# Designs tried in a protein design chat: VH-VL binders against o74797. Part 7

Target 1, 157 residues: o74797
Amino acid sequence: MGKFALNLNAELTGVKNLAPKDEESFYYAFKVQCSGCREIHDNAIEISRSETHSIPGSKGEANLIWTCKNCRKTCSFVIEGPFSPYNDSQETKKVLVLECRGCELVEFIPQGEWIANGAESNTLFDEIVLEDDWYDYDENASSEVSITNLEWSISKA

## First folded at step 19 (VH-VL)

Design i04
Fold by OpenDDE, fold request of step 20:
Parts: sequence; structure tokens; C-alpha cells
Structure i04 (fold): chain C 157 residues (1-157), chain A 124 residues (1-124), chain B 110 residues (1-110)
Amino acid sequence: as target 1 above (157 residues)
Amino acid sequence: QLQLQESGPGLVKPSETLTLTCTVSGGSISSSSYYWVWIRQPPGKGLEWIGSIYHSGRTYYNPSLKSRVTVSVDTSKNQFSLKLNSVAATDTALYYCARYIGWQFTGDSYFDYWGQGTLVTVSS
Amino acid sequence: QSALTQPASVSGSPGQSITISCTGTSKDVGRYNYVSWYQQHPGKAPELMIYDVSNKPSGVSDRFSGSKSGNTASLTISGLQAEDEADYYCSSYAGRYNWVFGGGTKLTVL
């Protein structure tokens, strides 16, 4: 058992409140390492707060139950609370916490769509893709906006 | 051995609802390792995933069809069903039900068992 | 969700080897090793030939093989036989419990 934190460091220009679109149903993708056989699996798992699964042999529930293909060890993942919107440009912040049993998180894949607001205009940008640097223009603020130099890291919570 | 069989009307009028049922035999639909899937193939065209359902009732839909599609499961009958609302001529297709291997349970991802398909024609 | 790109048709003579490509994106074929291939004869349902890029289910001829590089998966059929004439479809997991299929490739054995 262990708690892991997803951390984000990014340069925000003209935007604030960076978060996943439809956070409750958002699927967070992670590459994982099995604690049993220590294999790191190439295919990312996907975890959503909207999903609930019964943990085998337990009365507990998890957002994802995953079985290692190699050794057949079962892992459970629980997202603890919602994503914390990122606002501190160029500072590393904890944005998500997960409880993991049987596996370790090793890499975050920032897939899906994300949202942010214009820092001054509050304009909603709701089609942000963060797999690369993101650039756009805030018409209301007459300013360029961007999210760049994204660094995702995983640490013990 | 596992068998899937589609059933339902072969003709549906435009704007009406297409309803199909897949009956699973030779295995339990309540198995935890599988998803149950609808896939269609318009005449002379390729395959298109419609939606999936887990035995718990959790559903997943093709975004292009999500607003019109409902997939349901009846574990007591070992069946799962497809409803497609507001059909148009473009919904004319051979509709397949299939079993999907769940990646979270097996580490694999594929459709291994398919029904023979049932043709649904949308016409006035 | 966009379909995977396959050539409309390929052809070969008996005994030859042919390859069918399946091109996706970094969000599907390029992201996951969950590519599968299906053979469909006229009037028949698709049949699984390859899964997880290169694995063969029991009963499938060893003449069929699969590979992947970048965003492109490939199905190779060696020792081409008349019975191999069919339509072939690739599929890939596309994340968030979505799946995409290719447009299909018609294989003709000359």
C-alpha cells in the first residue's frame, strides 16, 4: 500500500485554473510497475473517479482493479479527491493523490482534454491538449496565452 | 463453446428506434473479464464500434453515436441489448455483437467471439 | 473518432508474402500495444487473426504475423494461399474504453 502524488510544473502565460475537462469523469492515465514481479507495463492504465469496482476478497472498492499480465497480481487504485487546479506557474504543485495497492505509479500520460481560464478575462479554454506545449489567443484580453514546459512527476504522497 | 446471436427487426423506419438483442450461450455474461460490444458494418463499408457494456451495467459509447445509443444488459437472461434512436438511412448496416477481452483483467485487448450479424435496414 | 488508415486493396500471387498496413495516431496505435487484426470472408463475421500487435490465437495459421512501428501496425501473410482472399480489418484501443477500426483492406490472391 502506498499513496502517490501527481505533481505538475508548467509555465502558464495568460491562463489560470488548469484542470482536466469534466474532472469527475476524466480518465487519468498512468504507467505502472507491478510490486509483485516488478515489471513495468508499457500500456498505461486508466483511472477515473467516476468508476467503482469491488476489490476481490475485500469489502472495499476502488476506481480501478488491475491485474498484472505477467504475474497475475491484482492491484487497486483509488483517487483521493478531485484534481487541484494548477495556478502556480513554474512551481511544482501536487495536483492529484492516489492510493495504490499492489502497484506503483511510474509515469503520467497527460492525455485527454484540459481546461483553463484566461488569467484576466476568465475566458474558458476547454480544448487544451497537454501532450505538447499549448498555444492560443485570448480574444477578450487581446493577448497570447500558452502552457509550456510541462513537467509531470510522481512522488510518494 | 461460447456463442453470440443477434436478434431483432430487420426493418426500421426513419426516426424510429432500432432495438437489437444479443443472446449469449455457452458462457456467462457475468464474467468479470469481458465486455460485451456492439459493432456495425454498413453495406460495403468498414467496421464501426458502437458501444460496450460491462456486466455491472457500466457503458461506454462511441462519441459519434453517444447521444442516440443505449446499451443495456440482462444478466438473468444472459443477454445484452442495443437501442439506437432517431435512425436514418445511414444507420443501415449489419450489426454484430461481440465479446471483448478486458485489458484491466487480462492485459489483452481484442474481440474474440462475434455473432453472425443481423442486417438492419432503415427505410420508409 | 477517426478510423485507422488501411490500403483499400492489396494483391499477391500464391506463395508470396504480402503486408497490410494500419496507420493510426499517437493516441491509439502509437500509444497502446492493443492492435488486433480480423479476417472477414464474404458473408461471414470477422475472425480474430492477431491480437496485441503480434500474438496469434489458437487455430490461426502461422503464416499470419503482426508487427508495429510508431503509429503503424502491419499484418503480414506469408505463403499466400487462395483461402486468404478476404477483407482484413485492423483495430486498436484508443483510450478511455474506446476502440477504432480500420477502413478495411481487400486482399486478392491472383
Scores: ipSAE 0.907, ipTM 0.952, lowest interface PAE 0.5, mean pLDDT 96
Fold by ESMFold2, fold request of step 20:
Structure i04 (fold): chain C 157 residues (1-157), chain A 124 residues (1-124), chain B 110 residues (1-110)
Amino acid sequence: as target 1 above (157 residues)
Amino acid sequence: QLQLQESGPGLVKPSETLTLTCTVSGGSISSSSYYWVWIRQPPGKGLEWIGSIYHSGRTYYNPSLKSRVTVSVDTSKNQFSLKLNSVAATDTALYYCARYIGWQFTGDSYFDYWGQGTLVTVSS
Amino acid sequence: QSALTQPASVSGSPGQSITISCTGTSKDVGRYNYVSWYQQHPGKAPELMIYDVSNKPSGVSDRFSGSKSGNTASLTISGLQAEDEADYYCSSYAGRYNWVFGGGTKLTVL
């Protein structure tokens, strides 16, 4: 199928509403596999709501139009719907849906900046990086906070 | 073949705006596979990416310069331009325009054509 | 300050091999294979020597080769010749359509 779900399971301590910092300008990075030649590409692609391209021969638009280096098949990627803020610590939840034509998403790379709030304090944390475990201190709650053991997965929607 | 040529003032006063134009010949600025780029080289120092533009008008900027820089494109003149506001002595540099191939179009990405560069001195 | 770290200078005698390093981060050189090397002779624009880590454009001598390991890319020039004396710059894609360049390395052929 053409739709893919990005899922997250992470251990949240003292924070809630984990999401991309600026959803409109955020770049979601994925490793992909071309459906035509089955090549898994070493370089991740980047998909953002802020990138808009007309799909040739269509009134539709895509957030990325990408050509497979190996077989030259043209692929398109559309972010569908909003990012769903992650709240349920240690449960796997769908956070994003993408429509992909010509390619399959095989791995998510959590680049960029993320945002969350203190679970009870609502303290703003807006410079979170998730390529490794994240730790901070919530001054309003007088408690350490963290986002750890992140497991991203991709499933067909 | 494709050629890029920078033009603009060689001397700019501190606090003023530097404006440079790059004229593209032997090819179209509207070609779908390329980004049009400003890069500078301060005297005795390395290269610094300033910003890029796609023919649609979409821009990308070095975060260190983003507050002062604007890149624009004029497809009817086959040109793109750099504006750098509030210049200081540290903005003295050789300014290049260049082109790079977007990774999404070919699977490769590199800067394949450069202008000859234009020296801009910021001085009272 | 340059985002990619290169040695300020390297030198070698005619016929020797030299290697120029280019160290970035896990968010650029370590993540993407869009790594290139440019040669710049005095008064000239930079010229592409290596792209995508190890690929050579048409007309570039087989004496030039590129590689990377982890966050460090390398340019190797074998069989040094007088005309190889120049400044060398690396570049890397840094994500989100951003680019970073090295501070440059002056190669002296002794």
Scores: ipSAE 0.820, ipTM 0.916, lowest interface PAE 0.7, mean pLDDT 92
Fold by ESMFold2, look of step 19:
Structure i04 (fold): chain C 157 residues (1-157), chain A 124 residues (1-124), chain B 110 residues (1-110)
Amino acid sequence: as target 1 above (157 residues)
Amino acid sequence: QLQLQESGPGLVKPSETLTLTCTVSGGSISSSSYYWVWIRQPPGKGLEWIGSIYHSGRTYYNPSLKSRVTVSVDTSKNQFSLKLNSVAATDTALYYCARYIGWQFTGDSYFDYWGQGTLVTVSS
Amino acid sequence: QSALTQPASVSGSPGQSITISCTGTSKDVGRYNYVSWYQQHPGKAPELMIYDVSNKPSGVSDRFSGSKSGNTASLTISGLQAEDEADYYCSSYAGRYNWVFGGGTKLTVL
């Protein structure tokens, strides 16, 4: 149980404000480890601000309530605060915070679509996929842009 | 035993709204581990997921149909419903309701109970 | 609109083994282990045969098995019997609580 930070370090060339394309409906995918039995599950879970679920036996709510298939312990996940757009090329920065009870976050999987702007042009790139290094061309700046060497990490608060 | 039964019109005119209802018996629509689902099958063709609903009212839609579809639930009647707006001949299909087991509740994810289906024809 | 590719038809003789393929993408079959297979006899609703790639619900014969490699899932029916003649559909979780289905495969037992 606890508070986890998702961190990013990436090399940005010609772009700024890297963030999920539609944060409210974005599904953050994580591999998790159950705190009870310590099983690391082979399917990632998905957590979104658009999901609200009642916590069993509690007045509280979470963005995901998940039951460990192996030991049947119940976990809850709450996204705390907004995603912080990434701008600090080649620096490790906290971009998201989650409160997790019963499970620990062990790996982030950058699924879905991401958005960024040209660093000087503000050209919109709204179909960015971060499964590998991303390259494109900024027509308004007449230059190539990229997001490369992505390193996602998870730290405890 | 759990049973699902579709009901609604067999014939709908183009541009009108198709409304179908699924009645759940032998179990509760408010069960915490399940989603309630609409799936269709054009005659002689494959299956297409339309949308799903949790008993709380939370919905999920096929992006290709999202602009025209609404799924709703009535827990007091143990029913859930499909509305499909602005229908065309391409919406002619056998419409199924089904139950889906959510991966977050059991660790498994599949459709385990289906209704018998109801044919809807879109024709003038 | 079928998102998963299946052969339109497959045939086999009684006692043979047959395999039906289901090819998706890295966003569905290749990403999740939530692949299911459904058998549909004429005039009846689909019935679950395989879930989570290779698991069988109670009451499904051990002649049915499932597997996956990369973006392709497979249903194998061994010891083919006349009652196996039906349509077979695969499905995959596609993330964000979305599902995709195959176009179906008609299995003919000769």
Scores: ipSAE 0.736, ipTM 0.886, lowest interface PAE 1.2, mean pLDDT 91
Fold by OpenDDE, last read:
Structure i04 (fold): chain C 157 residues (1-157), chain A 124 residues (1-124), chain B 110 residues (1-110)
Amino acid sequence: as target 1 above (157 residues)
Amino acid sequence: QLQLQESGPGLVKPSETLTLTCTVSGGSISSSSYYWVWIRQPPGKGLEWIGSIYHSGRTYYNPSLKSRVTVSVDTSKNQFSLKLNSVAATDTALYYCARYIGWQFTGDSYFDYWGQGTLVTVSS
Amino acid sequence: QSALTQPASVSGSPGQSITISCTGTSKDVGRYNYVSWYQQHPGKAPELMIYDVSNKPSGVSDRFSGSKSGNTASLTISGLQAEDEADYYCSSYAGRYNWVFGGGTKLTVL
């Protein structure tokens, strides 16, 4: 049993409130290590706040119940609260907390679409892809916008 | 042995709703290790995933069809169904139901059992 | 969602080896090892031949093998036989409980 924090450090230019698009139904992808056999699995797991599953042998629920292919240990994952919008450019901030049982999070894969607002115009950018640096133009502010030098890290919460 | 069988009208008029049912036999639809899936194949074309459902009722839809698709499950009848609204000629296809192995349960991802398919023609 | 890219057709003589390619993107084939291949004879439903890139279900001939490099998966059929003539489809997990299929490849045994 342990809590893990997803941390983000990025350079924001002309944008604010960086967050997953449709956060409630967003799938967060992580590579995981089984606490039983210590194998790190090649394929990332996907966890969403919209998913609910009964934990075997418990009255509790989890957003994902995952079974290690190697040793068949069962892991449960719970997202604790919503994503915290990222606004502190070039500072490392905790953006998500997960409770993990039976497994450890080892890497975050920033898949999917993300959203942000123009820092001055509040224009909504809702098709942001963060697997690489992101560049666009804010027509309302007549300025270039970008999200660059993204560093995702996982720590114990 | 697990068997899947599609059933429903073979002819639907444009703008109407296509409704199909998949009956599962030889196994329980309530198994926690599987998803139940609809896949279609237009004549002479490739396969297209439509949507899937977990026994709990959780659904997943192809984004291109999401606005028109509803998948449901009836565990008491060991069936799951497909509804496709506002059909057009492009929805003419052989419709399959299938079982999907979930990666969270087995670490694998594939469709292992398929129905024989049912042809649905959209025509006025 | 865009289909995976397969050649429309391939052909070979009995005893030869042929390869069918399946090209996706970094978000599906390139991201996951969840590529599967299906054989479909005329008037029949697809049948699973390969899963997880290179694994074979019980009952599938050892003549069938799978591999992947980058965004492209490949199905190889060795010792080609007449009964191998069929359509072949690849599929891949595409994340967030989505799946994509290829356009299919018609294999002709000459």
Scores: ipSAE 0.908, ipTM 0.952, lowest interface PAE 0.5, mean pLDDT 96

Design i04
Fold by OpenDDE, fold request of step 20:
Structure i04 (fold): chain C 157 residues (1-157), chain A 124 residues (1-124), chain B 110 residues (1-110)
Amino acid sequence: as target 1 above (157 residues)
Amino acid sequence: QLQLQESGPGLVKPSETLTLTCTVSGGSISSSSYYWVWIRQPPGKGLEWIGSIYHSGRTYYNPSLKSRVTVSVDTSKNQFSLKLNSVAATDTALYYCARYIGWQFTGDSYFDYWGQGTLVTVSS
Amino acid sequence: QSALTQPASVSGSPGQSITISCTGTSKDVGRYNYVSWYQQHPGKAPELMIYDVSNKPSGVSDRFSGSKSGNTASLTISGLQAEDEADYYCSSYAGRYNWVFGGGTKLTVL
């Protein structure tokens, strides 16, 4: 219960402003632990800012209402603010904050497509996949670009 | 005894809009645990997911069809519909409506009830 | 959104056991335990046979079983019967409210 922060540490070479592609509609995937039965669920949940759901028994809304398959506890997830573009290579930075009720975030799955700009050329790279190290070439800067050694972590916000 | 039934024209001309309706009986389309889905199957080929809709009206589309697809829901009639614009011969298929079990609600993910399918032929 | 890969056809004699593979990627089959299998007889709609990799809906024969390893899910039909002759499709959740299906496998009972 409470607010959780998604943190990123990565080595950026020749790129900057790493962020989800189409952040408003981006689905952030997390493995979660139910605070009721304490089970960690194998399948990641997906949370998007574009989703809005009514919280049962409340006047509030959440980006995701999820029910634990095991104990049937209901969890709500709210993305607090926009993704903070990652620019500090090899430093751990908070990139996203979520409010979670009934569950805890335990792992981030970096699915989907991401974007970044060439550090020097500002060239847009908009098909970045971060499930593995990413390598490309910046034609405008005549240099190789990469995002490597990605470490995602969850902490209390 | 949930039942789904597709209805609509079996013949559509190229460039026109394909419109199908799925009528749900034996259960409410407004159930919070389900999504309602369109799936098609070209003759002699495999299945392809087209789009889904939640009772709230939230839609999800196959990226390959997104620009041409609109799914809508009418809770008062217990129906949901498919519109596919600018059809071509490649859109000729057996079109199914189906119910999807939402992982958010049950922890499961599958299509448990299907309509019998309706053949839509795109031809001049 | 690429289709899942299935063999075009498999065959077996009555009483035998056959397996149909369904190969996806780390973004679908390999990522989620949301693989389902559907049986389709000629002129009929698909019917759910397996969900969540290995679960059977009520009414489905115990002869049907499912498993998954890596990016490949498998449907096994034991004690093959004539009535099992049909097309079989696998499906997987692919994230972001997307689903993918296999190309289908025609099972012939010899």
Scores: ipSAE 0.909, ipTM 0.953, lowest interface PAE 0.5, mean pLDDT 96
Fold by OpenDDE, last read:
Structure i04 (fold): chain C 157 residues (1-157), chain A 124 residues (1-124), chain B 110 residues (1-110)
Amino acid sequence: as target 1 above (157 residues)
Amino acid sequence: QLQLQESGPGLVKPSETLTLTCTVSGGSISSSSYYWVWIRQPPGKGLEWIGSIYHSGRTYYNPSLKSRVTVSVDTSKNQFSLKLNSVAATDTALYYCARYIGWQFTGDSYFDYWGQGTLVTVSS
Amino acid sequence: QSALTQPASVSGSPGQSITISCTGTSKDVGRYNYVSWYQQHPGKAPELMIYDVSNKPSGVSDRFSGSKSGNTASLTISGLQAEDEADYYCSSYAGRYNWVFGGGTKLTVL
């Protein structure tokens, strides 16, 4: 329980400012471990800034209230701060921070669409899928672009 | 016993707006454990999810229909509604309202209660 | 989101076992264990038969079972009875509060 950081290490070729498409409404998917029963749940949960729920027994709000189906412990998740666009190729960078109560984040699933800009041309690539290596071509820069060797990790923040 | 009942015009002209209401009885729409859903079935075809609404008013729409669909909820009447704009013949279908069990609350995901369905025909 | 793929029809004799497949992708059936099956008789609303791949709601016959491997979920009906003749639809959570349904399978009991 506490704050968790999502970290990204990737090789960027010809692109910069890697970030979720429509970050405000983007759903971040995580596999979670219940702090109560310690079960790791097979199905990823999805957390979005656009979601707001009242935390039971408190005046606080969370982006997701999730109940462990095994022990019925309630977990709350809050996305803290904006996604930090990734620009440091081959360096591990903290890109997102979440406050988690009752559960721990154990794995990130990079679903959805992502965006990036051509490093030199600033061309917007807005249909990037990162579940695998991504390749494209920057017509304005006349060069191949790619995002490869993606490594997502979770650490305590 | 929870019951859902669809109501609205059975005939809509092309380009007009289809409006349906689902009346829920035997349970509260304000429950935090459920989503309320519209699903349709063209004659002789399969099922298609249209949209969902949480009691808070949060909505989720099928991307293929998002630009034309509006789902709303009236907790005071224990009802939720569907509006589909600019209808065409392809929107002719049996329209169901249903209750969805939220994975956030139960760890399960399914539609357990359905209305009887109401046929909406789009014709000039 | 694309519809899940089901065979258009299956048939069997009373007492036999039949299986209906439901093929999705790594983004729905392959990603979540949120596959459900619905039975629909003519003129009736769909009825939940299986949820979360293999769980049965109360009142559903033990003759119905569900499984999943990879991107394909399966509904098996054993000891086929005349009353089982109906259309069957699979559904899966598809992420970001989206759901997809199969095209449906017509089961005929010979």
Scores: ipSAE 0.908, ipTM 0.953, lowest interface PAE 0.5, mean pLDDT 96
Fold by ESMFold2, last read:
Structure i04 (fold): chain C 157 residues (1-157), chain A 124 residues (1-124), chain B 110 residues (1-110)
Amino acid sequence: as target 1 above (157 residues)
Amino acid sequence: QLQLQESGPGLVKPSETLTLTCTVSGGSISSSSYYWVWIRQPPGKGLEWIGSIYHSGRTYYNPSLKSRVTVSVDTSKNQFSLKLNSVAATDTALYYCARYIGWQFTGDSYFDYWGQGTLVTVSS
Amino acid sequence: QSALTQPASVSGSPGQSITISCTGTSKDVGRYNYVSWYQQHPGKAPELMIYDVSNKPSGVSDRFSGSKSGNTASLTISGLQAEDEADYYCSSYAGRYNWVFGGGTKLTVL
């Protein structure tokens, strides 16, 4: 019933088209709050397009079916649409939409590998890690590149 | 009551394929809360997760072994299997089948049942 | 994928407390609370002693306790007894339904 948008604001220097390296197999990690008991859980959950599970009591499917440890309410998560590559340095942009039933997304944790291209060179950077600021060197542009000051936010879509 | 039992050859020649089967009794391999797992222990060494399978057929592999490993499930026989290609002396180990509880089902996740292990020697 | 780092051996006298460390990374032990400890006596399968960092399954002595700080988990055995002499392994969830195990620690009771 509830749709959530994942938003990004980051400072891009010398790179463009920031996105998950392999969108189909990527695992999006979120801290969640159960709508039933309002507990915010210490372990992040992981949602991927490559995971498909039947929703109990339904013919529908979700990318994750999750049971709250505290109150045992069952929740479901569906990734809707593609990830939108991030390009607009220092602007907040919606990059992903998720449909969540039974709980709310409260924090995104940017695990996994990310991909981007050199802004002018198209040099491929396909092993980007975003859990902290990322710095590298673009040999084809003879310039340092970076992705810094990342601010992830979640809003109702 | 739930029991896991490994079976297969104890001796495999270098460069051949190792095949092991785990038979599950006292419970169903189709239970929705569990993943079915292969773990090995080389002599005098630690444990190494090889790979896991869900009853749907979905697999997950240790990246260091992924190019040589296939795990499969046969729900009609209540069994799951390991194939490890192109074995070498370094693949000599005790091989365990096990299961773990998926974090999404209970909020806990750990390996709760283990087989007794089967020694596989790669030699000759 | 990298194994979790444990000391090769630890020792203690009966009645003493000992601690076994398990060091991983910010992508496993430092990320998730799905950290477990297993005891293995010679010729036997591993047995679960601690799960979810600090929880004990039914039948495990209160002398065993677990904790973690940062990327390091710890198993503490108080009131050391002869039957505690065994190999001890830690495990951690490593994301994406992947698991890592420690190299093992031989505990010797002197």
Scores: ipSAE 0.827, ipTM 0.919, lowest interface PAE 0.7, mean pLDDT 92
Fold by ESMFold2, last read:
Structure i04 (fold): chain C 157 residues (1-157), chain A 124 residues (1-124), chain B 110 residues (1-110)
Amino acid sequence: as target 1 above (157 residues)
Amino acid sequence: QLQLQESGPGLVKPSETLTLTCTVSGGSISSSSYYWVWIRQPPGKGLEWIGSIYHSGRTYYNPSLKSRVTVSVDTSKNQFSLKLNSVAATDTALYYCARYIGWQFTGDSYFDYWGQGTLVTVSS
Amino acid sequence: QSALTQPASVSGSPGQSITISCTGTSKDVGRYNYVSWYQQHPGKAPELMIYDVSNKPSGVSDRFSGSKSGNTASLTISGLQAEDEADYYCSSYAGRYNWVFGGGTKLTVL
């Protein structure tokens, strides 16, 4: 069992408060390594607050209960605490914590829709896709905006 | 052996609600490894995933249909159902119920059992 | 809309090999290996032929094989036989417990 931190470093231009669009329904995608057989699986898993499953033999719940295809070990994943909106351009910050039993998180895949506000205008950008650099125009600020050079990392919490 | 059988009306009038039921035999709808699904095939067209349900009642819907679709499960009868509101001629299709295995349970995910399909025609 | 793109038809003579393509996006075929192929004979339900890109369920002929590259999956049928004449559909997981299917390919054995 262990706690893992998801960290982000990105260059923010003209935007603030980068976060998942709908935190409750958002699916965080990770490549994982089974602690039992050490296999790193090709398919990423998906963990969401909206998925709740009873842990076998426990009163606790997990957001995903997953079985390793290679060795059949059962793993559980719990999202702990809220996503911390990212604001500190070009600084590495912890944005999410997960508790994982049986598996280790090895890579984050930033799928799904993200949300941010114009830094000065508070213009809402709620269709942000981060699998590549993101560029848009803030009509209320008459300025180009962007989120670029994204570096996601995972560390033990 | 697991069997899936669709039942419901073959003819539905425009603007009414289509209700279909899938009866599962030779296996339990409460099995933890599977999702129960509705798929349709309009005449001369490909397959379209409508939505899925887990035995807990958790549902997942095709975004293009979500405003009109409800899928439900009755574990005591070993059945799950589709309701499609406000039907139009474009909802005329062969409707299948099916099952798929969730990737989290075995590491594989595919549709392994299909019903024989039931044709629904939307016409006055 | 998010349907996977397949050729409308493919033809081959007995004994030939043919390949059917299935093109999706980086959010489905390009992201996940949960790609399957189904054979549908007239008047019958679809039957699983290939799952997880290239795996065959028990009882499926070695003449069927699957692969993918980038956003495109392929089904190859070698040694065509008359019984292979059918419609073929691909499917892909599309994330968040959503699925997409192809428009179908009618295979004619000449």
Scores: ipSAE 0.815, ipTM 0.916, lowest interface PAE 0.8, mean pLDDT 92

